# VH-VL binders against Putative 6-carboxy-5,6,7,8-tetrahydropterin synthase (queD): the designs that were tried, part 6

Target 1, 157 residues: Putative 6-carboxy-5,6,7,8-tetrahydropterin synthase (queD), of Pyrococcus abyssi (q9uxz4)
Amino acid sequence: MKRVVSIKRRIYWTKEFDSSHFLELEYESKCRRLHGHTYRVEVEIEGEPNEHGMIFDFNHLSELIKTLDHKVIVSEKWVRYEEGYVLIEKNDKLLKLPRSEVVVIDKPNVTAEYIAEWISERILENAGENVREIRVRVWEDPRSYAEITLTLKPQGS
Short names: E, the ipSAE of ESMFold2; O, the ipSAE of OpenDDE; V2, 0.75 times the mean of E and O plus 0.25 times the DockQ between their complexes.

## First folded at step 1 (VH-VL)

Design r16 (framework fv_roledumab)
Fold by ESMFold2-Fast, scan of step 1:
Structure r16 (fold): chain C 157 residues (1-157), chain A 117 residues (1-117), chain B 107 residues (1-107)
Amino acid sequence: as target 1 above (157 residues)
Amino acid sequence: QVQLVESGGGVVQPGRSLRLSCTASGFTFSSYGMHWVRQAPAKGLEWVATIWYDGSNKQYADSVKGRFTFSRDNSQDTLYLQLNSLRPEDTAVYYCAKGGSYYFDYWGQGTMVTVSS
Amino acid sequence: AIRMTQSPSSFSASTGDRVTITCRASQGISNYVAWYQQKSGKAPKFLIYAASTLQSGVPSRFSGSGSGTDFTLTINSLQSEDFATYYCQQYNSYPRTFGQGTRVEIT
């Protein structure tokens, strides 16, 4: 009788941000030095529209990425907190910065992959039961990215 | 041509100590992390310890923490693993291995440590 | 600690066979998996890193695949020198952990 169509809905959002980091690597590399990148984040979210017709609010993504912009991103494994400040101590580095200028991530290193994972987890905290998949890509330069995909519990068992 | 040569293994009684060495050649030793991996007779591989390229960061398996000490001499291209308070379950072939960005891309031939009474 | 589980633990094969070994991580590790070959009485030999990237000099009959938690090592058209024990290893986090090994033995 009626034509049946299967529909999958996915939204896409992207934004650049400028931040600094350094990597702690087992091998010698320039990436161990404090340096900056113009990162690009791409977010894809698959799901069903909620009662407002939205899968996810893009404004939340914008606000999240603003927290990373013009900051020094560091691993929680490297930091100690003092009143109003973050002390960053790792190997040959000692930095003391106002807390407002630092983003501390709960990852062992500040690679594109761990940044993508951290972002995906922050997005997950605001995802409703209508969301089925969250995919985050973080580009450190125009030619390479790291990607994390979170697959969420299916609806109706 | 990358080469790693282990030495210092032997037979000791429980509670005693041994010092293992690994001499490296064929690559810029000071630029790479180095590892120790062991294998008990007829069993699989078990990671023991990692030391970063400059000697600053060291990681140990929980089973050996407080008993084993890893060090390196970049001027001599040599690794050392001090084994203290040895137990029968430490009996194994001990391999040193070169880091290849966190995996183990080259291995030595191994040196046998036997702990028995 | 991340547990790596291989299957099967051992099996018999003949030259010319296609062999597939699986490795499962207890949690997501992206593509941070290496594979090693160990022949009886010898040190392990590095084969693959980043789940699918072959080390220079390793024959093209070896290939790896997978991401997240499920990984496979495949040997197309098994040769006599391939009878050995194979290990997967994660390098996503410390402690570094290996699978228990899969022994490929001649029929």
Scores: ipSAE 0.012, ipTM 0.588, lowest interface PAE 8.8, mean pLDDT 88

Design r17 (framework fv_roledumab)
Fold by ESMFold2-Fast, scan of step 1:
Structure r17 (fold): chain C 157 residues (1-157), chain A 122 residues (1-122), chain B 107 residues (1-107)
Amino acid sequence: as target 1 above (157 residues)
Amino acid sequence: QVQLVESGGGVVQPGRSLRLSCTASGFTFSSYGMHWVRQAPAKGLEWVATIWYDGSNKQYADSVKGRFTFSRDNSQDTLYLQLNSLRPEDTAVYYCARDRYYGSGTYGMDVWGQGTMVTVSS
Amino acid sequence: AIRMTQSPSSFSASTGDRVTITCRASQGISNYVAWYQQKSGKAPKFLIYAASTLQSGVPSRFSGSGSGTDFTLTINSLQSEDFATYYCQQYNSYPRTFGQGTRVEIT
């Protein structure tokens, strides 16, 4: 009799982007101030090849990260919209920036954890039924990262 | 040191108008968002309106939209609330209050005036 | 609009008692809650913001806790000057809304 083997396939992609943020914290910290980071995103996707022989198209990852680059990332909880502008009102901050310079995420804070979660959800929107796991790491500096893993159940036959 | 003083309240008939004023002293008025909060006799607190530090943004309670107008004169450290088309339901003590932090009025209210009474009755 | 509901509406207490007042939001508001004290005939006084941070000058016997939808204000050892009505307020979204108030009366 032949031995049965199980195969797992995974792809890896990474890119840096430069963006600014601030944190809402209930204690004093320099992280409450507007400041920048050179972030690094690592993406791992596990699945089966689709009809084109791909698990996921890396071009979608490149375009997604491009939307974050050279932007101010803010929580939707802190913003109001005026024609052409985003008004950011939280802590001791009052900022009015052109809409094109801001990325508003649907998270309560702009931590590496929530940035990773937001990115994973955007990747999921472009994932086919052949994808079984999406893992995203966001490095805030060379020494630390947050990680989100989405485990996907296959849809029916 | 820090003080807010309201004025302009009174007794009026339904459908009439009043202008409330609030004079600030002891802090940099032009740096703070400001609020109006009212309290009907024997009832709780009800938020009425918020204005940003520079007057560029104003928020109103639905019950007063289209009838009340909030404004400020940073050169005179004075806040105004124009009350039009007054109803018996508008009867309350009106307080002006300073937002805890600079700018937009995104936090609670750390400094309050003593209030001015508005009575709307036939 | 976010409804803020306080419990109880009123109660009697004695000096030295540990007193807890609760406030529930009709939807999640993270920690965007402030607490106020109002004495008869006076303007409200600011006690706590961000659910748990004491305003400068507020006695340490006052404390706040909670996140999401359930919040509490605790007075660890009630003093004579603490008999008042207490209000919670959310500042997560417009319109800003207050609880109906909790009146703390002397036994």
Scores: ipSAE 0.000, ipTM 0.487, lowest interface PAE 15.3, mean pLDDT 85

Design r18 (framework fv_roledumab)
Fold by ESMFold2-Fast, scan of step 1:
Structure r18 (fold): chain C 157 residues (1-157), chain A 118 residues (1-118), chain B 107 residues (1-107)
Amino acid sequence: as target 1 above (157 residues)
Amino acid sequence: QVQLVESGGGVVQPGRSLRLSCTASGFTFSSYGMHWVRQAPAKGLEWVATIWYDGSNKQYADSVKGRFTFSRDNSQDTLYLQLNSLRPEDTAVYYCTTLYGKYVFDYWGQGTMVTVSS
Amino acid sequence: AIRMTQSPSSFSASTGDRVTITCRASQGISNYVAWYQQKSGKAPKFLIYAASTLQSGVPSRFSGSGSGTDFTLTINSLQSEDFATYYCQQYNSYPRTFGQGTRVEIT
C-alpha cells in the first residue's frame, strides 16, 4: 500500500570564518590593501544517502573551514616558501609570515569567487559517487556573495 | 562616453623603434588599468601588455617582453607603448583598450598601424 | 598559458537562423570569459562578460553560457548587421588569451 514519489535530497551547512586577504586589481581600490572579513560559507549538496544514511559528512566541511579561519589567504602566484615562512611579494607589498598563519590557494586572486571555487574543489575531493551537485556560496559581508555550482555525472558515463 | 585615440604608428625597418600613444577621455583615467592588444593582418587578436591604474604593475606578452615598455601619464590621460628592436612579426594594428568597470577589454580605440618592413 | 579554441572557424548562415559558437579553455577558468564582435576594418566591440552577462546596449538576441572549460555564444535570430568575426577571451589569468575567432558570413 505504499505510494512511490520522486524524491530529491539536499543538505545545507553554513559557517562563518574570519580571515584577511588583499586583491590584485588593475584599477584603484581599497580592496588592494590588506584587510579582513567575517566570511560566511553556505554549502548545499544534493545526492542520495549512502549505506550510512549520509549524503556528505559535515565533519569534512567543518575541518575544511577551520583551515581558513584566522589566516591570511593568498594566491600561490604571489608566494615563495622559506623554512617556516611564506614570503608574499605582490605589487607594493613584501610580507613574511609564519607558514602556519597563511593559506595559499591555487587561484590567481583571492576574490570571493575564487575562494568559493577553491572550497568547492576541496569538497569535491571528499564527495562520493552518491553526490549529484555541490553548491558553495561565499559571503564577504552580509549583502554580497559569490556562488559556484558543480554538477556531477555518474562515473563511467 | 569613453573615447580612446591611438597615434604613433608608421612604417619602420627591422631593429628600429616607435612610440605609440593613446589619449583617453570620458572616464577617470587615473583609476583604471589599461591594455594594448594587437592584430596582425588577417590574423586574430593578441594581448600585448597591461598596466595598472597607478603604473606600478605591468604585464607583457612573452613575445614582446624586454623589447616593449608600457607607461602612463595620469596627469595627461595618456598611455605610451615604446616599441624597441622591432621585428617583421610585430606588424599589426595596435589597439588601446580599457579595463572600465569590468575585468575585460570593454572599450577600444580604432587602432594605429605598425608595419615593420624593409 | 591558457589556450582558447573556438569552433567552428567559419561558416555561412541565413538571416533568422540560430547560430551557436563554442569556445573551449585548456584548463578551468570558472566564468571568466568575454565575447567580442569585430566587423571588417573596425575595432572589436565588447558583447558579453562573466560568460553570460550581456553588456548594456547589446541586442537581446545575443546570449552566452558555460562554466569551467566549455562556453557558447548564441545569436537567436541572425540579422544582417551580425556579419562579423567573434572572439572569446579568458581573463582568469595572465597572459590574457583570445580564441582564434569564428567568422560568420550571412547568406
Scores: ipSAE 0.000, ipTM 0.523, lowest interface PAE 12.9, mean pLDDT 86

Design r2 (framework fv_roledumab; at its last look DockQ between E and O 0.75; V2 from the best seeds 0.00; counts 0 for: pae E 9.6 > 2)
Fold by OpenDDE, look of step 2:
Structure r2 (fold): chain C 157 residues (1-157), chain A 120 residues (1-120), chain B 107 residues (1-107)
Amino acid sequence: as target 1 above (157 residues)
Amino acid sequence: QVQLVESGGGVVQPGRSLRLSCTASGFTFSSYAMHWVRQAPAKGLEWVATISYDGSNKQYADSVKGRFTFSRDNSQDTLYLQLNSLRPEDTAVYYCAKVRYSGSWYFDYWGQGTMVTVSS
Amino acid sequence: AIRMTQSPSSFSASTGDRVTITCRASQGISSYVAWYQQKSGKAPKFLIYAASTLQSGVPSRFSGSGSGTDFTLTINSLQSEDFATYYCQQYYSYPLTFGQGTRVEIT
């Protein structure tokens, strides 16, 4: 007779992407200036295999991160729209960029923390009932990351 | 499951005002931008307005600018569209619509709509 | 505003038919196109986004294609429940705009 009490299954996925941002801050900081990072995102998803034998389809993650790559990430609070363009007015800056070059997130700022949160929410939107946990880590540089973990209600609960 | 329920429609004379409401449930309302889309009788769909997740950003179609005002109460999971200076061409079913995610300006869920009729 | 020209406005088809609906944008909009289905007296239903990505729960007989200015919705083997009006929508820039709609009727 086997001794296994429980089984936990987890998938891991990672990808780098190049994007730029600035932060809204009430104090003097270089972070208020437009600047870029080579971000690294790490995703861990815990759950049970679905009818196809997958906890989660890696293609969803690839498509999601592709939307962030080589974009300017801004807060929805900072933007207005013209035909074909997004205007960003904040921190003594006025940027007019093609729509295709901008990602607008529903967060009050564009910190690594909020980027991780935003990514986790997008993953959640595509997660099946078989998913139990989503963990997203966003490295802003090789030394610094923000992490968010979503624990999901078990199926049937 | 996501549910959107519009109310406040009715029959009014030109120049009058109405206030529409949309009550949302089944999702984290305060995390999503919302939209109004209308449809005149036997016609197609026309985008009307959008409001950001916290109400700090609003956009309007040219046909309604200066007359309609979009707002939201996240504590009540409710949207509001104030319709002023109504015209016969404003006659339509008004739908509230949820965006799939921030930065996406397409709609994964719609309400059943509320009818607004403007006639003399 | 970006104009979405949808064609045809209406046509008749039979169950089992392959159905194609076209939408042309007045300018390049990459893949920022969504498709909706609307049955009489009902609210629109979300089908496709990013021009070709099928929404979860939508039957696989539905598919979308295209990029730039020309987009297509295809129903492979039309079913009885598919008779409805279909709309394309661009979300490249504000104001958001829809095609005129295509009514698929029973022969």
Scores: ipSAE 0.028, ipTM 0.687, lowest interface PAE 3.4, mean pLDDT 93
Fold by ESMFold2, look of step 2:
Formats: C-alpha cells, structure tokens, sequence
Structure r2 (fold): chain C 157 residues (1-157), chain A 120 residues (1-120), chain B 107 residues (1-107)
C-alpha cells in the first residue's frame, strides 16, 4: 500500500418505516389531511473507524428509525401535552394520542425535507470525531426524495 | 461548544417578582425546545417549565402555573422566565436546559444556574 | 404526576467498586428514562437516555437498563471522578419528574 496517498471510507445503510403525518399549508391540498407513507431512509456516513473499528454503529441508526416507525409525526408547533398524551391541534383537527404513538419534531412542518433534516441531526448527535460527512435521503414514495448533507469541520485544539 | 448562561437571580421578599434570563450560544437556538429546572438548596431537581422552539407552546409545573411566564427571543438567542408572586418555596438555583431534540424531553446541556432566594 | 423513587439515598464505595442505583416509576413508562450526574456546586451532566443508551463521550463503565417501572444505573469499576449525586428522570409525560437523587460517596 506504498502508493496509496489517502483512504476514503464510507458506510451505507437503509431502512423503511411507516408513519402518518399532515402538512400545514396556507392553500387547499390533500396533504393537509392526515395520511401515511412508507418512507425509505438512506444514510451514508464518511469517516474513519473509531476505537471499535466502526465509522458509525448501525444499531444506532436502526434504533433511531424505530422511533419513527408506526408513529404519527407532528410539528412541535401543533402540540400540547397532557399526562401520558399528546394533543395535536391544527388544520381543523384535534387528536389526542398516547405519547408513545407520536413523534414530535422541532421543525415548522413535517415535509420530507424536514424529516431528513431531523434525522441527520439525530445522527450527528451520536457521531464521534471520526465522522466527516453525514448524508440522509428520505423517500416519501418510489419517485421522490429529499436529501440533507452535513459536512463536518475537524475538531479544534 | 454549547453554552447556556443564566442571570437575574437575587434575594427578594415574598410576593415580589424577578425576571430570569438565559443566553445561549454554540447551537441553533431557534431549533430547540428549552426548559427551566430548579434545585432548592440541598435538594433534588424539579422541572419548572418548557417552551417550544418558536415559543408558541408552553408547559408549566403545577407549583408555578399562573405565576411564572416563560418566553423566548430567537433573534437574541435568549430565554426569559418571569417569576411573579414569589414564595419562600421558590428559593432555588434555576437552570436553563436544552433538549437534545424536540421529540426528546431530556436535557443534554445545562447552564450553571442563577440563585433565587425568597425570604423576608 | 409520575413519581420516580431512587434507592439507595446514599452509597459509600471505594474506587474500583461496582455501583448499582435503582429507580422505580409509579407507573409504566416504557424506556423513557434519562440519567444525570451532578457534582457538588455544578450543573447536572447528561449520561443516558432511553434507559440504556449512553450519550457520546460517556465512559463505557456506565450502563443503564430497564423498562416499564424498574430501571438501573450501573458503574463498573468506580473512578475517583464518579463520586457524585445521580438522578433519574422520566420523560414519558408532563410534568417531567426526577428521582430524589442517590449520593455516591467515598468510603
């Protein structure tokens, strides 16, 4: 390996999850109604192996996506909390759901773009200094996706 | 580096008011829900209040509901907690705390706190 | 409100000891538990979420387990920097509540 100047390493991971949502829109659209998708998430992470020989532990990705699976995903803007429940008020809806059935995201809407961004942030929170790039792609159907790429700065002194 | 700095604590008589503030840096403040948690001297931790990332949704502990008002100014990366009708049992160190993400209700970063003492 | 009861209230231990702290919820809360470490005069430090998942940068000697109502924090091979008070916190529902704390002190 005397001729090799550098080594680039990346991992790829993918999983589907089923979730329901609706969009906050100022115009009429079927997307304002509660509806579901089978989402597909693709994750690419570039970096160096950590002390365990992994760039990123796939179990953390699996556990993260399980938090979305079979859940209703809502914006933090639309919710109030009651003992053990989440109340969701928006688009002429009032839903009272057990806490365990809802994922509340800190985004103004629940678009594929914001879901991808939310996922990328959760991956970043568990990324070590060995990670240089995180890419997340969320497909809401077979034809369309949103993608977020985080390019990470090297750790300072 | 995430930093949270509380201020505005002091010694006040019962029935008076204080305004606490918390300045944030090192993260995108407007993307995170924020909390206040307090700790009476030599006691445990007590959650006080939550505010959503944009300030539109708020929750309060029963012990402070109707007396405390939580707000945020995302243009200044600053939280405010208005403490009205203070009682001796409100005596505590008040921490501001950041959620790890909005779907989580636990706190990955805390400030060093500001002391509020309510006594005559 | 969901009560979180920690035991023991205090624990005397030596460097190298294995320490186990328990936290019991007054109702089922799935795995919605976080753990914190607080040293005297300092703010709490986040250790564990989802009952068993360590935050990045937390030493591997810390571990958490449990689901439902019974949760534990374990420190394998206690270090001098681990003498502190430890709190569990449920985040299943509002109001968010903490255990009363467990002080781990040097023998």
Amino acid sequence: as target 1 above (157 residues)
Amino acid sequence: QVQLVESGGGVVQPGRSLRLSCTASGFTFSSYAMHWVRQAPAKGLEWVATISYDGSNKQYADSVKGRFTFSRDNSQDTLYLQLNSLRPEDTAVYYCAKVRYSGSWYFDYWGQGTMVTVSS
Amino acid sequence: AIRMTQSPSSFSASTGDRVTITCRASQGISSYVAWYQQKSGKAPKFLIYAASTLQSGVPSRFSGSGSGTDFTLTINSLQSEDFATYYCQQYYSYPLTFGQGTRVEIT
Scores: ipSAE 0.006, ipTM 0.593, lowest interface PAE 9.6, mean pLDDT 88
Fold by ESMFold2-Fast, scan of step 1:
Structure r2 (fold): chain C 157 residues (1-157), chain A 120 residues (1-120), chain B 107 residues (1-107)
Amino acid sequence: as target 1 above (157 residues)
Amino acid sequence: QVQLVESGGGVVQPGRSLRLSCTASGFTFSSYAMHWVRQAPAKGLEWVATISYDGSNKQYADSVKGRFTFSRDNSQDTLYLQLNSLRPEDTAVYYCAKVRYSGSWYFDYWGQGTMVTVSS
Amino acid sequence: AIRMTQSPSSFSASTGDRVTITCRASQGISSYVAWYQQKSGKAPKFLIYAASTLQSGVPSRFSGSGSGTDFTLTINSLQSEDFATYYCQQYYSYPLTFGQGTRVEIT
């Protein structure tokens, strides 16, 4: 008898990066201090191969994560730009760092959740019409991660 | 897809005020810092101001600081630039411009511009 | 503020020509340069960022190069739609600054 075969294609990519952050919390916590993590990012992309047989170019993922590596990640709410520097002004902190050493994200806090969301949005900007789903996990340590899933619909067809 | 439409320009005398608007569509407006850039007739581009994704953080060029106020309404996908104490040297086409992503300080999309003429 | 100086200010060219526009920063800005094209009466159009990275949809005849203080925009084989004014912009430091523009005119 005839079988109907449905093929779902997904690629997986992972990389670690070392970066510093601090959290804006309404309660006292060591997480409010400037500190570092070896983050791990996992990316899964579901879609159809394009004309070159690729769902998504892994080189773009490598370049994107390289921009986060060895940086201080901060919320756009906390910064002022001065000369070639980013001034980070939060209640109990004042840091002035060269712009090349800072990543400013358009999120209210620098949690694994918001880092995963920011990464997913950068991946989305380079996704073709062949991409159906983007999933990003950001591990702050070997025991915990945050996950964002973007489900994409075809453009107007 | 991405569209920015400015309005509110006009001809005014020195010392008067105008309010410019920029309506955005085709992207998640609330996730992007936005800028205003102006261009005087037959001259080059001059950066005017920036506003963070949520409107809580703003910076202005020294030439307009204290006179211009930048704001945004994320529920309406609209930017506002209040121009006070206008001077003849403020005469320019005013463009709203979108950053490519958070922390990039260059502009992937621009509006068509709105002309502000300050003449005595 | 970082001053961006373009050269030449204007020049005449013919279709098929290789066109080179130079942008010089008053201090080192690494590769934090973007390029824009502006046609008469229109808004600027984004071409290049990070000195050499072409925006999707921009024809491959456009290329950028440079680092530090000296940057170049090249149009390898000029087409009729390329007659425009070109601007460099540094995004290393606030305030953000643009070059004065280079007008490419038909010979």
Scores: ipSAE 0.412, ipTM 0.799, lowest interface PAE 3.1, mean pLDDT 89
ESMFold2 (binder alone), look of step 2: mean pLDDT 93; pTM 0.948

Design r3 (framework fv_roledumab; at its last look DockQ between E and O 0.02; V2 from the best seeds 0.00; counts 0 for: pae E 16.6 > 2, placed apart)
Fold by ESMFold2-Fast, scan of step 1:
Structure r3 (fold): chain C 157 residues (1-157), chain A 121 residues (1-121), chain B 107 residues (1-107)
Amino acid sequence: as target 1 above (157 residues)
Amino acid sequence: QVQLVESGGGVVQPGRSLRLSCTASGFTFSSYAMHWVRQAPAKGLEWVATISYDGSNKQYADSVKGRFTFSRDNSQDTLYLQLNSLRPEDTAVYYCARDSFWSGEYYFDYWGQGTMVTVSS
Amino acid sequence: AIRMTQSPSSFSASTGDRVTITCRASQGISSYVAWYQQKSGKAPKFLIYAASTLQSGVPSRFSGSGSGTDFTLTINSLQSEDFATYYCQQYYSYPLTFGQGTRVEIT
């Protein structure tokens, strides 16, 4: 490629998932109630091809989002574990659900911002040295999203 | 790559204290619950303690409750296990371990190399 | 506390053998079982979670099965690097508990 000075490569992946949550807020809001969303996650990864010619394996993204689908997503700060169940206590709520129906995220609240951050950190876990940027966007509805961008340092002398 | 490195073990007399440290690298430390697991010489694995991602929730094995304190410093990617009132039966290799990357699970997907604590007179 | 009992405690095997290790829980724990491999003088290595799901990078000769109270780790066609002690762990409830271990020794 005599005419090409440089190449930048980016891959894009998207998937919907249906899950429930509630928010811990200091003020009154409908968002404090247990409710559901059809979320959409969008992932963009920029980098160089690895030894197999891939920037990132989309199978990892599919498996990650499956863990969130058809679950109640809660903050680790709100939970206790009891013999096959997760006990969720926050504000005016006390819920006891089978462990298989709950995703506990290591974030202080279950906002689109924190869901996007949690997803980005799990994607980073499977990213090789060839990855330069991970961008995750989480839509709660067709009109609003939160976005997290992880910029990764290249290995250099 | 995920790496956990323990330090702070040694030989102490019964009743004394030690502070174990575990330094993490290669992952977003503040996004994982962490664990300590120990193994006495020629014996099996025994779970010691769990700490949540932000340090606000802690669980301890009954054998160490009231004597051991688990803490973390997310700004330094470091775990601490304070061992007080040590007994001969606390003699073991102490491993720090990372909680699973799948949320709400408590199995150990990465382990450090371990640090030896010997309690003898 | 949930007691995890492994069987056998140890056994001798040769390369190429099919090896089966059993783990029994004192009460129903659904599929909340993980398996670990520990070689002499080293830290444990994670193999399996949810009773049957292999960790990425673990050879396909390893497999797990079971639900409820009875769980099995199988190594099909044992290799020289597989001589180790294997532990099951339940993560159904606190306190987290391990089996006593099964030593796989060369014949």
Scores: ipSAE 0.044, ipTM 0.703, lowest interface PAE 6.8, mean pLDDT 87
Fold by OpenDDE, look of step 2:
Structure r3 (fold): chain C 157 residues (1-157), chain A 121 residues (1-121), chain B 107 residues (1-107)
Amino acid sequence: as target 1 above (157 residues)
Amino acid sequence: QVQLVESGGGVVQPGRSLRLSCTASGFTFSSYAMHWVRQAPAKGLEWVATISYDGSNKQYADSVKGRFTFSRDNSQDTLYLQLNSLRPEDTAVYYCARDSFWSGEYYFDYWGQGTMVTVSS
Amino acid sequence: AIRMTQSPSSFSASTGDRVTITCRASQGISSYVAWYQQKSGKAPKFLIYAASTLQSGVPSRFSGSGSGTDFTLTINSLQSEDFATYYCQQYYSYPLTFGQGTRVEIT
């Protein structure tokens, strides 16, 4: 007879969002210019079902990504605040945008890597004790992605 | 250069306590989970404990659970392992090791040179 | 706990030899295996992760392979500095566990 030695449960969630950014780079690059992407985020969460039978509530992910959609993503290192506005000064740019149009991340740059990391941290804030792993993949385009994995309380503990 | 330095080892009688420390340098300490691994004389390696980067999550081997307490002070770049109710079988070299956090996997990419703990009557 | 069984426990070899060490997991663990080298009186040294990825700075004569339950560490041409004890480790699940070690001795 077959015997189950281990059980792993995982949920998957994905969504696209449109946002713009630019990168701080010391060398000449088109990426230093303000430009947009149709990002695709993939989230995998491993864990055990909670009292409601969920590993994680998909609504949290939906709400999180909505905050990024149709926004300019910038580093906190580049911004100053005025009443109702964010001033972004970097790469010979001076942008003044309404606060509602900007997402400020606590990362030194706005690469796919840092976006993935930022998203993973937001998910972690809402993760219960039943969560064991959070994996976030951010596609900048259909060919390229960055991935971050957070390992929490492990299976078998 | 990544460096880990253990201290606090010594010779104690059964039932006594010791506090081990591990001082880290050469990397952003607060960004990494950390581990203790021990090795009894002429024996293999045994995982002891793991602490997450912010100390919010702690894991212990069954052999030390309830007796050992793992903590960290990120402002001092230091790990602590409180060893209570020591037993002769706890005799070992205790290593602190850094987790390869950026890979998202729990293996040990850097090790200290270890501190010796001897429990004997 | 996942048990990691290494074989052999010890053996003798000569410089220039091709050396293979095996590690078997008590259950499937994908490629979540690391390998370490420990010389006498020293701390372990990290060699390989993800079963087959060589850590930066480790000589290319070292290689790892395997997935699922069976894993191997190979030293293509044994050098004098390679005589040591080697350990496999799984990080598929807690508790983290090591193999019992394989001591490679000089003939």
Scores: ipSAE 0.000, ipTM 0.561, lowest interface PAE 15.6, mean pLDDT 92
Fold by ESMFold2, look of step 2:
Structure r3 (fold): chain C 157 residues (1-157), chain A 121 residues (1-121), chain B 107 residues (1-107)
Amino acid sequence: as target 1 above (157 residues)
Amino acid sequence: QVQLVESGGGVVQPGRSLRLSCTASGFTFSSYAMHWVRQAPAKGLEWVATISYDGSNKQYADSVKGRFTFSRDNSQDTLYLQLNSLRPEDTAVYYCARDSFWSGEYYFDYWGQGTMVTVSS
Amino acid sequence: AIRMTQSPSSFSASTGDRVTITCRASQGISSYVAWYQQKSGKAPKFLIYAASTLQSGVPSRFSGSGSGTDFTLTINSLQSEDFATYYCQQYYSYPLTFGQGTRVEIT
């Protein structure tokens, strides 16, 4: 005899990837040195099924994270391009790496917060109007994560 | 959804100046590098300039270096291109374009409608 | 600067034809090539990046191939809306450069 009042639909997806980075900090810290993490990204998306019965295509998430895996993540503020190479200059470092081995993000630093924000923006640009919420968590170690939650409204409202 | 609208074109004599604008909407403007590309009448496309997401890095084609200045105002989602010391060979439609979706790889996934600049005696 | 040379400069074709446009770089550029379509009086429309990857929403009759110096755009079964000028563009290094264009005309 119970009556359904509403339906809420959410999908969950997760993947690990291995990347290296360093932080721009004005104070002394080991994080200013080039080092690696096994990151874990968790994605939750709330919405309604689209014309194909999906809230969001998991293949897009898989391809997005694949572009980060086994690469160095750097800020666009630190780079110059030289014929198939990226020169990275910051914190008394000069690295010259093949462009295919580097991910350049349009953020001022490469913190877990900015990585999560960058990922959430890539997801948003591929989200249809059927998507109501995007939540991204980035774990850089087993104890801590950064989280970005985007609550969406209809375009033009 | 993504919209880019150029303005400020016109007819001007050689040696004069113009200022082009491009207003953006439908995306997080301050997260993208942006470009200007021009096309002379009945000719091909020529890259003119690139500006980083925060305006801190700018690159120019040799043909305009020292004469054109690219800037952005992220509070108004607007690009500017100052065209000084204009020459007849600068006659073109000027397009603003958004940098690549994924990682700043400098291909142009969205383009404006263009604004015409004519430099003639 | 990296010169991008397209061939042919133009040709005539009929609907249903298989059309091939080539683009040659003056040096190796890996797969850093994009393709654009431009109809008369309109802004360019982005089709392909990384030499072979179609942008979402681009019809599957379009395909790209190549690596190094030689690149190809193919339209498998030409449609009436495909009559346009096509440009390749390298994004390997500054200055960013385009091919001179290939105009596909109706017979």
Scores: ipSAE 0.000, ipTM 0.545, lowest interface PAE 16.6, mean pLDDT 88
ESMFold2 (binder alone), look of step 2: mean pLDDT 93; pTM 0.950

